VH-VL binders against q9umr5. Designs and how they scored, part 424

Target 1, 268 residues: q9umr5
Amino acid sequence: SYKPVIVVHGLFDSSYSFRHLLEYINETHPGTVVTVLDLFDGRESLRPLWEQVQGFREAVVPIMAKAPQGVHLICYSQGGLVCRALLSVMDDHNVDSFISLSSPQMGQYGDTDYLKWLFPTSMRSNLYRICYSPWGQEFSICNYWHDPHHDDLYLNASSFLALINGERDHPNATVWRKNFLRVGHLVLIGGPDDGVITPWQSSFFGFYDANETVLEMEEQLVYLRDSFGLKTLLARGAIVRCPMAGISHTAWHSNRTLYETCIEPWLS
Key: E = the ipSAE of ESMFold2; O = the ipSAE of OpenDDE; V2 = 0.75 times the mean of E and O plus 0.25 times the DockQ between their complexes.

## First folded at step 18 (VH-VL)

Design t7 (framework fv_nofazinlimab)
Fold by OpenDDE, second read of step 19:
Structure t7 (fold): chain C 268 residues (1-268), chain A 122 residues (1-122), chain B 112 residues (1-112)
Amino acid sequence: as target 1 above (268 residues)
Amino acid sequence: QVQLVQSGAEVKKPGSSVKVSCKASGGTFSDYAISWVRQAPGQGLEYLGYIIPLFGTADYNEKFKGRVTITADKSTSTAYMELSSLRSEDTAVYYCARDEYYPSSFRGMDVWGQGTMVTVSS
Amino acid sequence: DVVMTQSPLSLPVTLGQPASISCRSSQSLVYRDGYTYLYWFQQRPGQSPRRLIYKVSNRDSGVPDRFSGSGSGTDFTLKISRVEAEDVGVYYCMQGTHWPYTFGQGTKLEIK
């Protein structure tokens, strides 16, 4: 039998968004128990990410307990960050494959239609004034806002991303790293035509420097310092990078080719 | 200089509603949150809630059990606080205050309105 | 809710002498971002509150340097090095770390 699959949605999503993914899994891996967690749907996905992490933790614990052989996580967009944090705080998770599906793993810094909708009067260059405040940090989007021009504010005010990245010292950094390293495989999926994740390389832990030059994962301080285990995972062959062009952000979970190429191999 | 100007004093009967306005001038309204605080005569300060005009999102002190509604009109740089089901205990001076996001560090309630006296009497 | 306890509640002071107000919170005011959102407000008679200190020890513009804030965790202090006549009023501490935000009872500073 196949290991259970747990799906975590992204911003403003619901289980309905994954109807095609479910179909693909059922067709290729019949009998797989797939659970799409309908928590923090819609506008509730704007809740602080730590709150979401707690909610999702409560939901996945029973599933994991019933699956002694392990489970797979498919986490889409914002959900990918939730899942990473989840795996960091859980000292007893049994996740075999953590599939990060077009997630801003290294943060977001872009003027997208998404952002314009949420911040109609703010450009990304000014969003730091809101996001790096206690008010802003009550919104999930601000929890992973990563302004390369205001790194000091990011490091000091980011209440989520900076912490799970181990970029700011905190008492749980060592334990979280240990917990996260329990994952069998980290599958990173994303692509240049995403249109939302900015830069798109964030899905692969790449990100802007102070000049907005995109640096790769291996050039990031979090990697170099192995602050949450990326270097260790890479060294043991546990990181899979699956870039794909021609896929928009809202199509990552509904593309058959993407599924067959980047997702299906890790569901066995 | 940034100023918050509130609406005038109100006299209300128990069970009615009151809506107080707070107009901001001299700054960028959308860059700030607006908090509401009240002070009963001779008493201390009590926090009611806030709104982030940019998002249109508000949060409230649960003590008021849904009687408070805070809104904002970005086009007029005006925030509103409505309190329903008024009681005599709601008699107080109501203040709006600006929560600053800029330039870098968050600063809570650095500018206050002049206050609006709301009297609830039979 | 977080309870803010000020002491003393009444503070008679001789002009030119120092004053000190204590504020204690029922739980730590260190936020998840590492900052402590403790504020001090001054309310002169017949006026709106005025913020003096933000985040424990930062003075607002225009606030005389005779005012200083200090503390950490759950214990905070506002000090006035030399009290002046214009300092008469009620002083409030406020925590902005935990929802809902809460104020101390206030300390009434008067001139002896």
Scores: ipSAE 0.011, ipTM 0.503, lowest interface PAE 9.6, mean pLDDT 91
Fold by ESMFold2-Fast, scan of step 18:
Structure t7 (fold): chain C 268 residues (1-268), chain A 122 residues (1-122), chain B 112 residues (1-112)
Amino acid sequence: as target 1 above (268 residues)
Amino acid sequence: QVQLVQSGAEVKKPGSSVKVSCKASGGTFSDYAISWVRQAPGQGLEYLGYIIPLFGTADYNEKFKGRVTITADKSTSTAYMELSSLRSEDTAVYYCARDEYYPSSFRGMDVWGQGTMVTVSS
Amino acid sequence: DVVMTQSPLSLPVTLGQPASISCRSSQSLVYRDGYTYLYWFQQRPGQSPRRLIYKVSNRDSGVPDRFSGSGSGTDFTLKISRVEAEDVGVYYCMQGTHWPYTFGQGTKLEIK
């Protein structure tokens, strides 16, 4: 009776993080088949995002095939970028609701303690030297590193995010846009107290300009040019924005009020 | 089932250096970080630093600034901790420990080596 | 550096009775991702430390149910509901929230 739900985790994560989310879904939508994909867990979450997209694609195909009435995606943090690419590269996806839980949709530019642990001698101002190298682009975190002070380097070196956002041309851009536009609802969730996603408005397609002033989605060139369909989706009434204060990065999938307000209404 | 096996005990003169090894088995060496902790006789635990073999990056407790170097050799699955300009106060058991990239083990040192006694005496 | 203060430093306990160890941090240990990186380790005589508890209250696999961790912010507790002979050793709390990572001074649990 309810459409199946597919969950895609984030950086340094695994299916174990979603046990509360599964409890909430079971309480409000009993009988829902929920599959939390145990691919690219822990250290493997650092593998290039295009490699992760291919692996997750192979896993979701049989799930979608068994659900002709459609499926929902819940994609957390880095996983939201994987799901963005899945919706673009799959010519035949039947996703109704794509629920993006605090994902850096326009990229990341912040010295989070995770990055400090991985690159302890690097400040956010100089991480571009590592990330925009060919070696750096073999790691997921660098695939969505978006330094607003080196936007030309980001546009030329990003092997993933700049392409999927249509910020740099790609031969498949028209097909990717057509495929993405098949989604029923794009549900964007995030908030100022996340503490990891920087700027937090990246979860809503906002991002820093060269002065580190946040420009919202409607001011972004990707929106104005409708590069992958955001303007079309918004005009169609298919974009839902659900910001919530008071929620830290690791609590998006375990906060009942957040679930009831932002997720539950989109799980048919 | 990761095991960490450390090199044997060493006796060193003041002013010299010591290099302790930590060999990992039972997993892929690049799938975790290695931390180093020491314990002086009759005292508590003190954190020295860590290395991320995947990136070749390391960081050190400021207290040991300029004296500690942590390195990794992925071909032999071995991490090394070198401490220079040794003083009698450096006499301690030195431990290596694993930090996984999973939330349950992140920064938490869930698997420890057996320890290496380093004695600094004249 | 964050100072971790344990009390008591010496804990004589009768077999079968409960034991409690406190750990206080000089700063909040709530990381900005929302997790609290507070750990408890046991060191039996002549052995390497063994992790018992991760992130305040989660018990490691193979650790008996009689061990439990609790607390928030700056105040944390490790409880043993029924002390057994094998529990003799030194217990350390550790914070992984603020660099450099720091340990408490240790609590020596002894059978009286």
Scores: ipSAE 0.579, ipTM 0.848, lowest interface PAE 2.3, mean pLDDT 92

Design t8 (framework fv_nofazinlimab)
Fold by ESMFold2-Fast, scan of step 18:
Structure t8 (fold): chain C 268 residues (1-268), chain A 122 residues (1-122), chain B 112 residues (1-112)
Amino acid sequence: as target 1 above (268 residues)
Amino acid sequence: QVQLVQSGAEVKKPGSSVKVSCKASGGTFSDYAISWVRQAPGQGLEYLGYIIPLFGTADYNEKFKGRVTITADKSTSTAYMELSSLRSEDTAVYYCARDEYYPSSFRGMDVWGQGTMVTVSS
Amino acid sequence: DVVMTQSPLSLPVTLGQPASISCRSSQSLVYRDGYTYLYWFQQRPGQSPRRLIYDVSNRDSGVPDRFSGSGSGTDFTLKISRVEAEDVGVYYCMQGTHWPYTFGQGTKLEIK
């Protein structure tokens, strides 16, 4: 009787990371069909996000077709951006709850072990030189690199995030907005102790201005212009914000209290 | 150059768990991943999974998901492979190997540990 | 899972003669970045595997030039131009293009 749940993992991640999440769902909603998509696992998570969106789209179509009452998405970290694009490019999706689990919805601008490992000699202040090149845009992490000090380069070079956020024009923008607005609930989860997503408020559509002061969602131009439907969703009461302190980036899918507070209520 | 040293042989009973260590020296532990491969007596090689120690990120061959856990301790430059619910079929030499990741290519398993014999019997 | 099929599985060879091992994959190993993640490993009796070849045809440091790899798509070959006594062992091909990574069955090279 419960709607099926589709899980999309994050950067350098795989379906195994969700074993605790599946246990929690089985305990509270026994009989739920949970599909954790085994695509772009591990190193393949570095592939361009549009390529990942195409692959995940092909995987979710038959699942959605078999569930006429609708499905829920749980999308972790980078996976939340994949799910953002899925909801925009699919004109027939039947997603009820889109649960975004600590995803950099407005982008990433911070020194993290992920970036230091991939680009050891780079600092966050100079990573724009790599990420905003054509070569850099072939890597998923650069698709959502959002340098607040080089916003002009971000807007011109971002092949993914600037387009799905409606920050740069695209021929499909109107259709993408219409499709995204079909979602029942947008459940945003994140917190100050994540340690990877920088600023952590990016998980709630907040982000740095040019002075590195965080502006919340309602102060963003993409919200004010309703570029892809955030203002409309908020007005409908369809946006849920569930911040929680004390949770590190790799623990969002394995914390019972987080699950009971932020995820369980949205798995009808 | 990187060198990998594994823990000693283990004899385990069916249903128990085993945890094999792989200590790295030379190079920077954070600059590479550690893969785990096993070889049953007289048989071929079978890939179990890997970990990227810098992030604590691990991925597993579906055949072993739910039974295998790979972890790393950066402070001791040591990776661990734990296999639970042991069966006689799990009797094998378990190897760790260095996997050097580049953004655009996989340069896997160029340095191997000496292997750890795990025997599962009564 | 991608199936890697080696031939022959047993390769008796006389010292100084050439040896050739074939490896075929059930699907193309060309990754979308243009690379072919095909590897060859040697395992001498009682020793850990040692990587000889990466990305089809590149020899690892310290591997003698008598070893060479070639192939494309689904059909790969490891050649030893003149077999020496220390070459005795089992040779494995491996694919790193498709998860999970898989090995061939192994080819046992023996001196006649």
Scores: ipSAE 0.006, ipTM 0.440, lowest interface PAE 11.7, mean pLDDT 88

Design t9 (framework fv_nofazinlimab)
Fold by ESMFold2-Fast, scan of step 18:
Structure t9 (fold): chain C 268 residues (1-268), chain A 122 residues (1-122), chain B 112 residues (1-112)
Amino acid sequence: as target 1 above (268 residues)
Amino acid sequence: QVQLVQSGAEVKKPGSSVKVSCKASGGTFSDYAISWVRQAPGQGLEYLGYIIPLFGTAEYNEKFKGRVTITADKSTSTAYMELSSLRSEDTAVYYCARDEYYPSSFRGMDVWGQGTMVTVSS
Amino acid sequence: DVVMTQSPLSLPVTLGQPASISCRSSQSLVYRDGYTYLYWFQQRPGQSPRRLIYEVSNRDSGVPDRFSGSGSGTDFTLKISRVEAEDVGVYYCMQGTHWPYTFGQGTKLEIK
């Protein structure tokens, strides 16, 4: 029998978006119990990420308890950050594969139509004024806004991403690192044609420096300091990188070739 | 179910302004955006702009930019469309309509108000 | 601005017969997220517009099965498989992919 799969959706999304993914899993791993969590759907996905983490935590606990052999997580876009935090705050998670579908793991810094629709007069260069306020931090999208030109404000004001990445100190950092390191595999998926996640290398823990030059994961301070365990995971062979060109942001969960290449092998 | 109720008909002189209200009931006002559309007598539909009450942000069709202002009052669940420097060609029925907050899956204008006739004449 | 062109502008049909309305956009309506934000509205005489179809082919709740939407890219069609008396009115297509959002000029469906 196959381990259960738990799916966590992204910004302005719901369980309906994963109908093709569920079809693929049923075809290749028939009998797999797949639970797409129906929490924080649509506009509720704008709720602060720590609030979402608490809600998703309550939903995953009984699923994990019923599966002593372990579970897999498939977490899409913003949902990948929720799953990052879940793995850190849960002292007893039994996650084997954490599959991150085009998630902004080091943050977002880019003008997208989503942001222009929500904040029509704001440019990416000015969004730090909104996002790094206490009011802005009540919205999920601002919880992972990472302006490389105002890194001091990001480190001081980010209530979520800077903490889970260990970029700012937190009393629970040692416990969060220990918990995260229990994961069997960290499967990172993303690509240059995503069109939303900016820079796209954020899905692989790469990000802009102050000159907007992308530095890959191994050049990041969070990796070099092993702040939450990336260096340790890579050393034990637990990090899988699966980049794929030609896939737009909303197609990661509905592309068969992507599924067969990057997801299917990790659903034991 | 969401229902939108608009203010009554208005007759205005050229050069004046008009402010039309759109009161929402059912559901949460901050759960959706409000679009404004107009229709001149016997003519088609023309999009003016929208407001996202959750953020207080509005966007306007460039054709009306500088003359149209769309606002929302969350405490009364009411959106407003104000059009200034009125001309005779602004004579139209003005509609408000609801849009869901789903940029990856926009569900454009599924619930409409009854319309407000604005007549501009000397 | 994206121009939406409907054809025909006047559509006389016999009760019980099928009707078809075409809508063509000056630019592709596929958004960067892969969705196509094309909508169809019905306006009966003296009434507010009512949405029939969203995202090309999805019927709103309460819309009879005789209405169907299809198309892709720049060419879209609204079909009524069997016209009823209550279907009289003006039909508009609308695009929500490119700002500003724009409507077709309308097709008047009338019983002959």
Scores: ipSAE 0.006, ipTM 0.486, lowest interface PAE 9.0, mean pLDDT 89

## First folded at step 20 (VH-VL)

Design gn1 (framework fv_mavrilimumab; at its last look DockQ between E and O 0.92; V2 from the best seeds 0.89)
Fold by ESMFold2, look of step 20:
Structure gn1 (fold): chain C 268 residues (1-268), chain A 123 residues (1-123), chain B 111 residues (1-111)
Amino acid sequence: as target 1 above (268 residues)
Amino acid sequence: QVQLVQSGAEVKKPGASVKVSCKVSGYTFTEYSIHWVRQAPGKGLEWMGGFDPEDGEPIYAQRFQGRVTMTEDTSTDTAYMELSSLRSEDTAVYYCATVSYDWETGRYSFDYWGQGTMVTVSS
Amino acid sequence: QSVLTQPPSVSGAPGQRVTISCTGSSSNIGAGFQVNWYQQLPGTAPKLLIYGNSNRPSGVPDRFSGSKSGTSASLAITGLQAEDEADYYCQSYDISLSGWVFGGGTKLTVL
């Protein structure tokens, strides 16, 4: 039989939004137990990401315990950062495929409708004033805000992204790297027409330098220092990159061609 | 504020069609999707279909595929449900309801309901 | 025949606590889809009572509460009152049917 699939949603999502993805899985992998985790919905998706990680951790433990052969994670948008943190903090996870579906893995530096609604006087050029404050870090969006023009502030103020990337020292860095490296495969999905993730290459661990030139994963310091295991995973052949053009941010989980190309092969 | 007023009771012969209307009032600039639910006498609620609140396409319950058509006339704020090839077991009260998304909770619900339209199919 | 199974009837005395169960499957509640609850008084249209598992619309008293666990959901009514006598329906989404589904309904009798 197929391994259970756990789905972790993004900002302001509903389980209903994943109905097509679940239908595709049901068609191609009949009998697969698929669960969209029904936590931190709506406004609660703005809660600090470490709070979300703790809640999602509690939800996945019983699912993993019932499946000793392993589980798969499909983690969308903000949910991909939650899942990466889960893989680091769980000593006993049994995740085979971690499928990151258009997630801002190296951070976000782009205006969105949610940011405009939440911080109406801000643009990406000045949002660091809010996000790199203690008050700002109480919002999930700010937990992965990554301003390439204020890198010193990012490194000192980030309560989440700089830690899970190993960009700031912390006492659990060695254990988190060890735990993350137990994943079987890391499947990275995203594309240039996403329209929300900025730069879209953040879904592949690419990001801006100080000149807003996108450096790809292998050019990032966190990769070169192997701070949380990316270099080790790539050398092991465990990283799969599956870019696809023509898909907007809200359509990744409702595109059959994307599912068949990038997701289906990894749902053993 | 929001009110759904449905057309009156109808009596039909087997094999005929019925078209029930649902006029919505009290909108300002809020988006709603209209869904249809029926209830046979002494029985429970049965979802028939509606306009998908995310993509705006009509979705129909599998058991009604090919027999039901749901439309909207935006000039009159009126939704319609047409059920064809009527049988005696289609005798029911037919409700329209608004389906809306609550951004605060991240949830969908059938918030406001019409008064119901009794459709009787008899020989 | 209902995809979501509810007891046909439940009863309680005034002031007591009653629960109404809603049992689904891995294709609906168990897949993570929300549960809504509706109250239907005799001769009236259904009224939204609980949505998104546990949220109460404005005007619904806090003695009504909802919960979801695994493949099942529950509506709890505390401090039963005579006016609570009604039919109650749960609702979710089902991926096998590609549509919304309702439970068969529960008739609550206040003794």
Scores: ipSAE 0.822, ipTM 0.909, lowest interface PAE 0.9, mean pLDDT 92
Fold by OpenDDE, look of step 20:
Structure gn1 (fold): chain C 268 residues (1-268), chain A 123 residues (1-123), chain B 111 residues (1-111)
Amino acid sequence: as target 1 above (268 residues)
Amino acid sequence: QVQLVQSGAEVKKPGASVKVSCKVSGYTFTEYSIHWVRQAPGKGLEWMGGFDPEDGEPIYAQRFQGRVTMTEDTSTDTAYMELSSLRSEDTAVYYCATVSYDWETGRYSFDYWGQGTMVTVSS
Amino acid sequence: QSVLTQPPSVSGAPGQRVTISCTGSSSNIGAGFQVNWYQQLPGTAPKLLIYGNSNRPSGVPDRFSGSKSGTSASLAITGLQAEDEADYYCQSYDISLSGWVFGGGTKLTVL
């Protein structure tokens, strides 16, 4: 039998948004128990990510308990960060494949349609003033805002991304690393035509330097320091990178070719 | 307020086709997606199909695929459902309904309904 | 035969509490899809009663409530009134059918 699949959605999503993904899984892997976690939908997805992590943890624990052979996680967009944090705080998770579907794993920065309706264009360059404030950190988007021009503010004010990345010292860093390393495979999916994740390489743990030059995962301090286990995972062959062009952000979960190429192989 | 006004009752012979209209007011097709649900006399509700609220593409229930066509005329704010190869079992009240997305809760629902169109198929 | 199973009928006296169950499967409610509820008065079109498992549209009294757990959903009506006599349908999405599905409906009689 196939291992259960747990789907965690992104910002402003509905479980309905993942109907095609579930249908693909049902068709290609009949009998698979697939569940989209119906939590923090719509506007509630703006809640602090740690709050979301706690809620999703409560939901996945009983599922994992019923699946001693393990489960697969498919986590879309913002959900990918939630899942990474989830796997960091759970010392007893049994996740075989963690599929990060177009997630800003290394953070978000830049002018995107995703933020245009939330913030005026004139404020985007100054979004750090909002996001790196105590009240800004009460919004999920700010929890993974990563301004390359204000690294000091990011490191000191980010209450989520900087912590799960181990970029800021905290007493749980070692334990979180150990927990995250329990994952069997980390499947990173994203692409240049996403249009939302900025830079799109963030889905592969690439990101801007101070000059807004995109550096790859292996050039990142979190990798070089192995602060949360990326270097270790790569060394053991546990990281899979699956880039795909021609896919917009809202289509990653509803593209059959993408599913067959990047997702299906890891659901066995 | 959103209102859906459907065309009048139809009487058809087996093998014929019927086209029911649904005129919408109070909103645009960009804001809502039109779906069709039928109800045989004394029976329950059956979803036939509609336009997907996320991508706007027509989707049909498997049972009706190849026999039903759903269209929209934006110039007249009217949605149409055409059912061909009619059978006696197709005798039912046919409803159009709007499906909307509530961003507050992240939910989809059939929030407004037409008054229904009785379609009778008899020899 | 319906993908979502409801009791054919329920009854209660005025002022009582009644519940209507909606039993699905791993292909719909259990898959995480939301449940909506509709009220259909005799000779009228259905009306949205509950959306997204537990939300009430404007105009729906708070004596109507919805819940979802596992593969099932439930509609609860407290303070039952004569005007509540109607048919009630649950609705969700089913991946095996690639479409929206309704329950078989429940006739509520107020005694």
Scores: ipSAE 0.930, ipTM 0.955, lowest interface PAE 0.4, mean pLDDT 95
ESMFold2 (binder alone), look of step 20: mean pLDDT 89; pTM 0.921

